VHH binders against Flagellar brake protein YcgR (ycgR). Designs and how they scored, part 55

Target 1, 263 residues: Flagellar brake protein YcgR (ycgR), of Thauera aminoaromatica (c4kar8)
Amino acid sequence: MAELSTPSPASPAPLDGGRGDELEKFTLRGARQILQLLQDLITHRGLITAHTGGGHSFMTAVLKVDEERGRVVLDPSPDPQANRRALAAPRLTCVTQLDGIRIQFPLVGLGEGQDKGRPALFAPLPAEMLRLQRREFYRLQVPLAHELSCLLKAEDLARKPVEVSARVIDIGAGGVAVVVPTGAAEFVIGGTLPACRLALPDGEPIELDLEVRNLNRQTQRNGTEQLRVGLRFAALPRAADTRIQRYIFKTERALNAKARGGL

## First folded at step 19 (VHH)

Design ND3 (from LD83 with T58K)
Fold by OpenDDE, fold request of step 20:
Structure ND3 (fold): chain B 263 residues (1-263), chain A 121 residues (1-121)
Amino acid sequence: as target 1 above (263 residues)
Amino acid sequence: QVQLVESGGGMVQPGGSLRLSCAASGFTFRTYAMSWVRRAPGKGPEWVSYISPLGGSKDYADSVKGRFTISRDNAKNTLYLQMNSLKPEDTALYYCARDLDLWDSGKFDIWGQGTQVTVSS
């Protein structure tokens, strides 16, 4: 029985520089912006496909940003041959996705080293980073009047199961952002919340699994602290996907009509 | 549910070997740095070993360096610790732990229940 090797998810191919003029508006060159985006990759634990040329690539991650030394720390490949190729390459093209946004950046001057005895790959900070938002990752801001909610099945600090009704503030094909009172539950980035219930205005709640992708503490104008939780749809049934898309489309249409003075 | 489950502990003679396993579930295992931590009777927790998300970077406490080998199989969501040349001082409850930070080790947010390793004559 030949184990059908599940095709490795196709490593996103780097965008060819031939579209340079069109991509310039999406290219970040500011040092602060670059640092922030790299930090975001760390925070979101984004895996990166590093292309070494010749059709070769390996998976890596930004482990640390060393601002003082002006360098990034990368996770070496477990494959020594991949590391050799990387070190021999005049340039790495790093490609990743963060919240549906394609991120691409070059690394030049890759070297092998150690920090406090721990081995890693090191490179100077990239001079530029491309950030492309795909339309497919568009998130609709949910009107307050819709009262969209998601029942989250989470755990408290004592790992006791808790159910939290969270307001949905934005929704897209890939997930939702919700607001939860601070301390209502413990959320861990990369953690899965199983059997949650998304309440749409058009019918019965949708049961779905959610993955925690980001956490942001927000202070409201009234001084109340809230936690914004970005959630990815971990497993979305086709019927649920259709309902979500329909809701988004209908809502966008209504908002646009209102903006045009038609409502 | 986020969970770590250790296995492979037992009793061995000095100079013996054990291989510990840690099965991870409920999170994207390949995106986290992982560590082994041990607690000997009457002592505080001691960090033993670190491995980066993709396994390209490994680190060890001086007490186990050259004897222990950390590894991971991301396809199986499993962390391993090969322990060779075991000493009585290695007797402890061994925990797998998820690192909070990808690079700076020492803080953990998820722990297993531990597996007992006893090295005795």
Scores: ipSAE 0.873, ipTM 0.956, lowest interface PAE 0.4, mean pLDDT 90
Fold by OpenDDE, fold request of step 23:
Structure ND3 (fold): chain B 263 residues (1-263), chain A 121 residues (1-121)
Amino acid sequence: as target 1 above (263 residues)
Amino acid sequence: QVQLVESGGGMVQPGGSLRLSCAASGFTFRTYAMSWVRRAPGKGPEWVSYISPLGGSKDYADSVKGRFTISRDNAKNTLYLQMNSLKPEDTALYYCARDLDLWDSGKFDIWGQGTQVTVSS
């Protein structure tokens, strides 16, 4: 009876070094951000695949974040051999998913110990956590209560500069969709709207350049025609990108919490 | 519906053994820490044992340490308590409980109906 060796799940290919700059946008290095994400893993009871190298992995979970000691508490494997491999590994590659977003982070300095008499694995807090949101395609539907707006600097039919306050209906890392009254301005696909202002709830408006990517006329239930404009962030300062990402993350978390019945 | 159902209780002589089972349903069992809690006649609830979601971490009350073994089968959504060297003091209603926290035990949000364990000569 040939023991069909279940093919060891292929070690996730090292994220190819060439996308380094793009990966940096998705890499959290801030201590507070890391702590928050780890806490989110606890709150959502995220299971983690920890890769120990050599094609070996085990399932674990973040049981606790010890901020005082700067360490994470991990659920040991019920398999002692897996734990031995983990402890012998110079680095763990932890992979998980939270709300459809792949999260990857390294743990270095894994040790076995006890907390309050309970055995666990301990590691220093990760220096970085990668949150791989298919950012390019993810669009957060903006809650109406947030009243996000974008001041568009556009032109009318006479090429006269006009400012249009547009409601933001969705937002992603790459851009926003807004609605404007029909005839408020002329939009050309591929055209750039310079020095627009995106208003987020957390502070001063963000000045940014927007590129028109799509136009869609929509008729509302009341018979009013509106123009939906898809806009790409043409030039987004790093600080602005961070703010936008923070808003998206915070809002998504709140929406998911609400959906789960968590007040 | 979220439910825990204990079984395996009974009457046993001092020094005897029992194995309790708890069948979990209505939630993702493998993502929760689980505990056994017991209530002896005329006494308050006493925490007995804890097991982490994946079963790699176990903890016991001093009163049962070395005699009881907690385990789980996540594929079967079942929690177990092997009780050896039973004493009259172990006589209690034993509850399976879902821990609210993954690490800190003591707060539970779901309880079974309990299974009676009686240790008597």
Scores: ipSAE 0.887, ipTM 0.957, lowest interface PAE 0.4, mean pLDDT 89
Fold by OpenDDE, look of step 19:
Structure ND3 (fold): chain B 263 residues (1-263), chain A 121 residues (1-121)
Amino acid sequence: as target 1 above (263 residues)
Amino acid sequence: QVQLVESGGGMVQPGGSLRLSCAASGFTFRTYAMSWVRRAPGKGPEWVSYISPLGGSKDYADSVKGRFTISRDNAKNTLYLQMNSLKPEDTALYYCARDLDLWDSGKFDIWGQGTQVTVSS
């Protein structure tokens, strides 16, 4: 009677691997991107909470980005004790918000000094900056001036394949909302639309599978009925995800700049 | 409306002291660098002092260094200039000014009406 050794239940893969990968999508590592975001903090006069560890923090601001020396100039605390703690810390964790988006970045190698005779704190440029967009909920409203389109491969009422060019009204990391003429195609919630093409302004259309998540009939001011279709990215290549994220970031920045009268 | 209102000026004897105040309104005061600028009769504007948004960085013209102290209370939206050991050459209209740049001072977008400081025997 050979005792069938019941295979030990495979330990659930540590959930920690997926969160790290998701965080990487929001992490800027490019020198130009980092410089731009720091400059945006200056332009928007963003105050920063710098955490020194041990439950201590102080308020600061990026006063200047010194590209030539590869460093940031920070506003010292008016509290000398806070500055001492900051200088003694191996790492500062800087937290701020820009346009409702949480930004977090480390600073390593903090020092005190003078620039043009003014006292300041100095740190090398951060190697990375995290822009935490709540992925799950953030949807960029696509500007009318920068139209995105999505070619949907769907079926009509007769189950005949049809291609529908749809205007993208919002886009996020997880999907798009589009508008189509009523009766252009039949959509089923939970249905998959294979091999659709999302057109971004930066290159060739992205081929992707879309899942229908919601349907909403809308009447326009002119009395025309349109169908809003919420679509999830069912299978998105990494390269496509990167392009979409880049588009969202770039567009959001442009919109914010315009809203501030900078353009 | 964005506004700066200076106060605390007056007439003092040489060696005397004054404390100027500047009340800020209509903007997020704590996010701006601020400066004092003065204009003496028949002279152009002279930058006097700079303070960073949080007040951790301060700078002074050589003419006032060691005698003047700039400070701010962000909770009260108020900028201060303590002036000690006043000299006749300090006689001027003193302006509170909002710096356009957080670090490179010299350009200002908002000015007060000024407060007169007169140092005379």
Scores: ipSAE 0.883, ipTM 0.954, lowest interface PAE 0.5, mean pLDDT 89
Fold by OpenDDE, last read:
Structure ND3 (fold): chain B 263 residues (1-263), chain A 121 residues (1-121)
Amino acid sequence: as target 1 above (263 residues)
Amino acid sequence: QVQLVESGGGMVQPGGSLRLSCAASGFTFRTYAMSWVRRAPGKGPEWVSYISPLGGSKDYADSVKGRFTISRDNAKNTLYLQMNSLKPEDTALYYCARDLDLWDSGKFDIWGQGTQVTVSS
């Protein structure tokens, strides 16, 4: 009577190993990348759901990124109880969307305070941010060496036509973000800038109409204030679209090659 | 079309109260910081009050601190200014304004037509 040793049930393989590697591809840990993404949230006026644990959450927004102090300024809840919960929480899980992309990041060390006499919540910059990029809304960060620029036809405070040469900081199929000196022109969200000229490295400038989608003031390290302007392509000719896509593809390829240790 | 429309102005005696309203349309109101700005006769524009997008942060000019209260109803796309203990010096055209920046207020990209507040005995 051979005692059939019942095989000990194989410990279930930890399911968690494969999902972690996929998430790493979408996790930003670089200080510059994190700062840029937080600034993008400000620029796009993204509302954030902050989870405090225990099934509680409140709505907030990044009001400012203080790079010098290494902190984010958050909009307090109008509900004092929500703020108390947030401050008592060891960690906030912040969830938002930017251009259809889900963004998630932790905040640790939340405190209340004042900046310039205004009450706010403050937290150190997140150590990491998860950006689940859907391919369709990808924006390429333009390398500084490319010197990509856009000539903006705008108006000043007196509604006098002005031309402003703006540095392009990011580009995608749907538009560009540019930086202009503060006071160079007046921009209105939803306003159209007609007959602008986007200069790509590979040929003549592209004439296009731009719609102002976002405005954000940025203070540089040298104390100079700049305005970041998010612009949508209002009417992009097919030929222009092709050129923009080619530029993006070529640049991405080069950046990826460099990141892989090639050149 | 982006628009701000103020209401609730009028004539009141010193020590009286008014509540101003500003109806916003044509943009996502809950994502913008908002301010009240006033212009008295013969004077330049004066910033009065600031409120953050969600209403958790408020700020006031020293001239109105303790007397005025800014608030917002994002579901109604409406900004409010409760004005108590009004003084003759508060006489001005009051504007609702959309802040260009979420935190560093002082520049505005959209203005209403204004509502007149007159404080006189």
Scores: ipSAE 0.884, ipTM 0.954, lowest interface PAE 0.5, mean pLDDT 89

Design ND3 (from LD83 with T58K)
Fold by ESMFold2, fold request of step 23:
Structure ND3 (fold): chain B 263 residues (1-263), chain A 121 residues (1-121)
Amino acid sequence: as target 1 above (263 residues)
Amino acid sequence: QVQLVESGGGMVQPGGSLRLSCAASGFTFRTYAMSWVRRAPGKGPEWVSYISPLGGSKDYADSVKGRFTISRDNAKNTLYLQMNSLKPEDTALYYCARDLDLWDSGKFDIWGQGTQVTVSS
């Protein structure tokens, strides 16, 4: 159920630091850009999840950008323990969303104080802010009926070539996640899988190189073990990118139309 | 459809207490800073108290500091003002105000009808 007049909810988890080189092109470092983005958060009343480490976080908001003093004013938590954790943390990782855009930024040097008797948390302006369009972080959950698959050219335990047909469970602009039976092949984070083939419903398979970014062992409801493999597109041709984006757009539109009562 | 409705006013003796409530609807309450503002007979508006969107920052006019406590319940979309040790000078129509500014009070765009507080001996 959607909240009327509610801003988009903030994504609570920070993006993986291992994606640093991939994310650099979306990182704002100019003082004017940072000030404008912080002001946009104020104007649009963006709520922020501030991560303090150890799995702890609290909700906050930017109340003011004090350009003259070079600082931001944050809404303290009504929970004193959350404030203590924030003040003890060497760095806050702030995550929010503005108009469908994911925003993440660090704050260092957080302090407690007041301005004319009005208490708040204060920090120097962040030196950088990450700004990602929906396209850059959105992952379509692939409908089961589509039976999307990716033929992986991998290696077995003996380093011999094997081909594994893997079911695609999600797909985005930068990659796919697939599932394979545990032991079907050996995957190494950072390893490359050249000349894999992604099968979309209405065209020839797309030949693409993939890089293994994450591995997650899972146990299904029936006790069967499988491996979730996160794969990044390497050297994706423009035509392939266009087909992937069209698939995502068309599928999302079809799912949205059904949800609106297009029975 | 944006609405603020104050309640809880009444007549009290000096030294008495009242708790004002303000029910908010038609907007995302927890993303706005809120204030109480009062208007005494024959006088202009006087800012009374401020609370930040998530409730972590509170501020008061010197005339009420130590006697009044602002609070909010964002799950119930309700703003409160606990008024203790009331004085005849607190007699006023009390308004709940939505602030366009999250920190510097003064850009109040939406007000309620107000609730009357009368402190008389």
Scores: ipSAE 0.771, ipTM 0.914, lowest interface PAE 0.7, mean pLDDT 87
Fold by ESMFold2, look of step 19:
Parts: structure tokens; C-alpha cells; sequence
Structure ND3 (fold): chain B 263 residues (1-263), chain A 121 residues (1-121)
């Protein structure tokens, strides 16, 4: 593109722990990889939001990686209350971004101290770091006008095959969330729905296998019960992935253009 | 363009106080560690004080501990040095310096013209 005008994700909030198994493939656990990523944060002067729990957070930075002692040196807050919360927390969840790549990592065993008389916060090197491009964690809220749907090949309560046309409410690189009427089909967390069809606005429907990841019952304003079903793409071919990412990108551009020009 | 401009120097009697300021422009101030460095007549540069990018860590040379206080206002892109109980030995040209290293001082890549502090009777 001629200009990079895409807005960054709005919040540095930690990713939900309930998506941990979906995020495992983006988790770095090698010591060398972790050291290199921390050093990249230092080199690029990445600022970090450190979440201490209870909705509290503070700004910090990695000042140094002390390989000899196996620890990171963090910039304490100038706010003493933030430092007290950080030291009392059983762990910090650190969130930052490096060149459009989201980085998240836990720090456990945070302490205060000095290095050659210079005070700072110290913690052991993290045992893992999450490293994601935007497309791996972003979920587009699907505009109603697009009428995005997914044909689910499921079973009813009597274990008879049913096809359910479900409205897609959000979509990302790893899956979709859909809504169906309560009782339209029986869904089991961990179950696989083979040969479903995702209908994007342009082009032929995509045939894909879906895995049920979460279920949430909700009641509409008119009293109708519906089920929100979180579905993971089981083995998404590259061509299908490309079409989904293209849809997300084009839809975001259209929504952003309306927001800027529709005022 | 990257710029650091010191101000607030002057002549003061022993025991007096001065507050130095350093205005930063042309770079993202809050992501750099900053230091004050001074050069007395006929002497080499002496590191005086350090402050971390977000202001949570401060450090001082032994010769100024308890008398000098470094601070920064990242919203105003300004670094400060409050100097109390000044001694004739504090007479020097004072520079604010941007450090490429966030923790270990010593890789100062940019600094200003300096502001003169003279402590005499």
C-alpha cells in the first residue's frame, strides 16, 4: 500500500487465558529466542504496559537483560503506589508491540533492589513470551450488512444430521464466532464439524472443518434464547486463509473510511 | 532535528541553589535514559546523574549525592537538575546528555551546548 494508515489495536490488554491453547504455536520457550526478543525490545526502546491485576497497570521498559544473573531490569514507576502493586502481585503480565508485532510475557518473582547502587525492579527471565502478528490475535466484528454466514454440518439433540445456517459475528485468522438459536443443534466443546461452509461476500463459499472451542448462552432483547459458538479453523488451507485476511483487511479499510468521512 | 538545550546556569555563592533545565526536541524523549555531565575548567568530563526513561530510577555521583536531585517531565520533554548546597567544586559547564544505553551510562550520543554554573564568593 502507498501509506501505512491502519490503526493499531486499541488496547494493550492481555489476551484471554482461555485462548491459551490457540496461542501455543506463537509461544517462544527457547532461552535464546527469549533473550533475543528482550534485546530487540531494548534496542527499539519498546514501552511496556505491565498489568498488576484488578484492572491496574503501569508503564515500564526493559532497561537491561542481565544474562549472567538470569534476570531482566525494569524501569520502576515514578508512582510509588504502582510499584507497591507490582511488588505485591503474584505475577506481572507485560504487553507491548514491536513493529506491529504484539508481545506478551509474564514476569514472576518481581523484586526491588539495586545494581551498583542504581535502583530498579528485577525479575527472572520469563519462561515464555508470546509473539503475534496482528492477524493472529485480531477479531473483526462483522458488520450486519455483510450478512456473513457459516453453514454448519452438525447433529441435533437426537443425534440426527442437521445443517444450520449461523450468522458470523466476529472473524479472525484462527476462527469465527457464530450465533444459532438454542436447540438448533448439539454442540460439544472439542467436537469437530467437518465440511462446513463459510460464505464471504465476494467469491465462492469456503469449505472448512471447524472445532467447537466455547459455548455461551445468551438472551436477546425479545426474549429469544441463542447460543454463541466459538469455532476454531481446524486445518485452514493457505488459499482460504488468504481470502479471510483479505476480507478482514478490506472491511477494516471500509469501516475506517466511513468513520473519517461520515462525521 | 535532534536538540538538547540547557538553561538555568549562573553565578551563585557557596551554599546556594540553582535549578538547571534541559529542553529536548526532535526525538521521543520518554524512551531514552538521560544524564547530566559536567566539565570543570582544565578537567575531563564527569558524570553527575542518571535518570531512567520513565523516571523511576535515579543515580548520582558520590560527589553530589544528597545535594542534587535529577527529575524529568516527559509530558514537557524536559530534564531537570536541582542543585542545593553548592560548593566551589561544583563550578563547571553542565551538559544534559542522551544515552543510547538505557541502564549502563556512557554511550552519550547527543548533548547540548551546556550551561555554566559558577560558585564563588
Amino acid sequence: as target 1 above (263 residues)
Amino acid sequence: QVQLVESGGGMVQPGGSLRLSCAASGFTFRTYAMSWVRRAPGKGPEWVSYISPLGGSKDYADSVKGRFTISRDNAKNTLYLQMNSLKPEDTALYYCARDLDLWDSGKFDIWGQGTQVTVSS
Scores: ipSAE 0.749, ipTM 0.910, lowest interface PAE 0.8, mean pLDDT 87
Fold by OpenDDE, last read:
Order: structure tokens, then C-alpha cells, then sequence
Structure ND3 (fold): chain B 263 residues (1-263), chain A 121 residues (1-121)
């Protein structure tokens, strides 16, 4: 009976110390920001991997943020040994994801306790939280009301040049996903579409080169087939990048405000 | 569709035991706190027990403390309530409920249809 040694989950590579300045840009230290991010974790019901050191970790969740007491309430492990390790650890490294963004934060001073007779793990609020927005991988779902479009310069099945107006369904710093009618053009993964035009709400279309990265056939609710095309920005001017980032930021803020009932 | 389905209720004598089950579907079960709530005839709903998403935190009403045990199997999307030393006062319709909040129990957004528990001599 060969004990299949479950591969020890690879310890997250130490964030290489040299990129300290870059990491600072993604580190939240403001009390309000930290509280908000913790609350977002609760709202989104994010599961957290808490690393206790020595290659050990357990799954937990933020159950509550106790602002009055300046503490976070964590879900204990169902494994008593994991809890013992956690309590013995001088520091927990908590790792989670929210909306595709990696979040990492330390907890120090972990203790077991009760709130009104309910057992939990308690820790002081983290002094800092790292939000690693892989800008390159984050994709904002474009609101339908924004009607973003991309004019694709492609070829048809006969290799005749065609222009296809495609609706942008998601956008990130690294590219866009668009939907096109099936048969509107032939797309080849790895192929470049030169001199395309991305229309943003804030001005003139941006001319850019796009690389086809993925193709997915989708059937709409009405039974119509469409092609989802994932496109990477192959050559993006700095000014265009700035505009895209601004759009993403503005839109995210608006969506979040709406979700919070502020609008 | 989000659904909770209770089972395991029945009639037992005082001092007997029952195990209730609640099958969850249509949502990510492991990310929700869950509760058992009961309603006795002619009475309002009474919270019975709470369990955290990962099952590390459990809580009980004073009326059932030491007699009931809540548990969950997240792999099976199932909530359990082991009820021992049952009393006539435990007679109620027992509901599985999804907690709206992960910690503060009292608000629920999803309920099962309930399973009847009757404790009688």
C-alpha cells in the first residue's frame, strides 16, 4: 500500500525582497482601507488559506470584523491540530483571492476565545494588507450600458479583409474579450489583427494591434451562436494604456458604489 | 435553484435520539454559515444551533446545549443535527436555514421545508 505522499502544498515563494518598492504600491495600511477590504472578504465569502509556518496551513474565513475591539474573528479549523499550530505560530500569513485579485495579509497575536459563548479565533486587525492586482489579468466586465466596441480588422474564410464591429464584454490592462457573430471572420489563435480600433466612452477610438489568444463558441439564451474572442494588446501606446486604466478604474468605482447601495 | 431539504425527523420517546440531515443545493455550501431553527406548535421560531462555514465554530441555544450536536460535511453539501436526550419540549418542526451573516445569527435568507420531530411518551 504505497502511501501516496500528498505533495506538500508548495510554500508560496517568498515575495522576492527586491521588489519592495513595487509591493508598497499594492500595500494597504490605512485603517479604513483595511476594514473595508476585510468587510469585502466577508461579503464575498472568501475562503482564506492561513499559513502557520513549516509548510502547514489551514482553511479559514473572516467571520466578522469587530471594529470596536479592533479585532478580526476567524473560523477555526475543524482540525484541532491545525488550531494548535495556528495558536503557536507567532504570525499567520493569510492568502485569499477576491475578484481574481490575490490578497495577502499577516495576522499576529492570534488567540482563541469566545464571543457571547461562541468559540472562534481572534486576532488584532492586520497592520497591512497586500492587494496584488495583477493588472494584466484583471478583467472588468463591461456594463452593457457602456456599449464598448472594437472594430476588428480581420480576414474572412476566403482570406478577404473584413472589418467586424465587435462588442467588448470585458477589458483589462492586457486586453479585451469581444463577441462576434459566428462566421463574421476567421480568427486564428496567435494571429495578429493590426490597426484595430477600440472605442472608449471618453474620446476618440484607440488604434491598436490585437493578438488572438482564445476562441470560445457561446450559445446565447435565444439560441444564437456567437464567438467570444479573447484579444491581447500587442502594441499599446502609453497614452492608450492610461486611458484604458482610467476607464477601468472609473467603472469599477461606479459599480462598487452601486453595489453598496450608494446609488 | 437554491434549495435546502431536511430529513430524519420522526416520533421518538423521551430520552431518545434522532439525527437530522439537510441537503443543500444551488449554492456554494462551504462558504455559508448554517443554522437549525425550530418552531413548536403555537410558538415563534427558536434558533437552535449555528455552525460556521468550515465547521470550526459551533453554537447552541441554552435549551439544547449538551444534548444536540451540529455538524456539516462540506464535500456532501450536508448539514446535520444530532439530537440526544430528547424531551417533549423539543417537539417542533425543525428547519435548516442559511445564515445571511457569517457570524451574527438571527437572519436567514433560505429555509428548508422542515422536518417534524415529535417527542412523546
Amino acid sequence: as target 1 above (263 residues)
Amino acid sequence: QVQLVESGGGMVQPGGSLRLSCAASGFTFRTYAMSWVRRAPGKGPEWVSYISPLGGSKDYADSVKGRFTISRDNAKNTLYLQMNSLKPEDTALYYCARDLDLWDSGKFDIWGQGTQVTVSS
Scores: ipSAE 0.885, ipTM 0.958, lowest interface PAE 0.4, mean pLDDT 90
Fold by ESMFold2, last read:
Structure ND3 (fold): chain B 263 residues (1-263), chain A 121 residues (1-121)
Amino acid sequence: as target 1 above (263 residues)
Amino acid sequence: QVQLVESGGGMVQPGGSLRLSCAASGFTFRTYAMSWVRRAPGKGPEWVSYISPLGGSKDYADSVKGRFTISRDNAKNTLYLQMNSLKPEDTALYYCARDLDLWDSGKFDIWGQGTQVTVSS
């Protein structure tokens, strides 16, 4: 008998709620949007990993959306223990993917019952659903060998212009994180750095405006203090976005090939 | 090529048992609800049982409840019907059917050739 109720090693893990500020823009809260997305899961026969807590999960599917009763009908597990864990959990965190789009939503108030003798698990419609393309949450850790840099046009404490060449430590669709020596410039959260230049390996540097999103002081192993600056792309032209995505894709491909070729 | 192939039918005396199998191929079996449907001589099709895509929900017609058990092995793409305490009125050609609807049975788009079950002395 196959273990239909145990998670596979490749099951997607829920995204942590600690990223809620960055994820809010991708969260659906409208009733019509939620009903349509649930119906899309049914139509496309999406399989769902339902996380019950304690590292436990089971496979399920949305069998029906009952709009009149305001609930979803879920496929129970053939493993009774998985069903008991699901019914005991204060919430399920449901994770699935449609055509490369990640979907995550909570279900609360799960109950066991029957509809005219046909047993299922039932829950009220979720109040929210997260819908993400991979590029919307991924940050590439830049390999040290690439020595990616960003020229920051900033100001010192006296508000005089300074240029700081900062090493890029991660990069994603929405921005970069860089490190600079402590005291190299004055940075303030919400401040804009106009006309900075991001150097990618494959061509001319990209000129762009950056917004400071976070600042963290870091102490290196040798005791040297550095400032980690999180920077958002304020206005990213389509051509620049394409170059950044190409860099991320090529770098991931190269890292994957290196890992495969080593074995 | 999408196929459903039933087997396991035969002749049996009243009170006997049979196990029907249905081998599925050419589609992602575990994402479909499945049913058994039967046709008795001179009668139209009668829904017999339902099983949900992952196997956690099962349902039966009143005439077979308590005597028949539906199951599936998604790793082997196989649907089963265990038939116990068979009665002469269970005599029929039995089909496995793929349902386009995951919960409300009745939108069967693919059927097998059927397997004959005959219950007589």
Scores: ipSAE 0.768, ipTM 0.912, lowest interface PAE 0.8, mean pLDDT 86

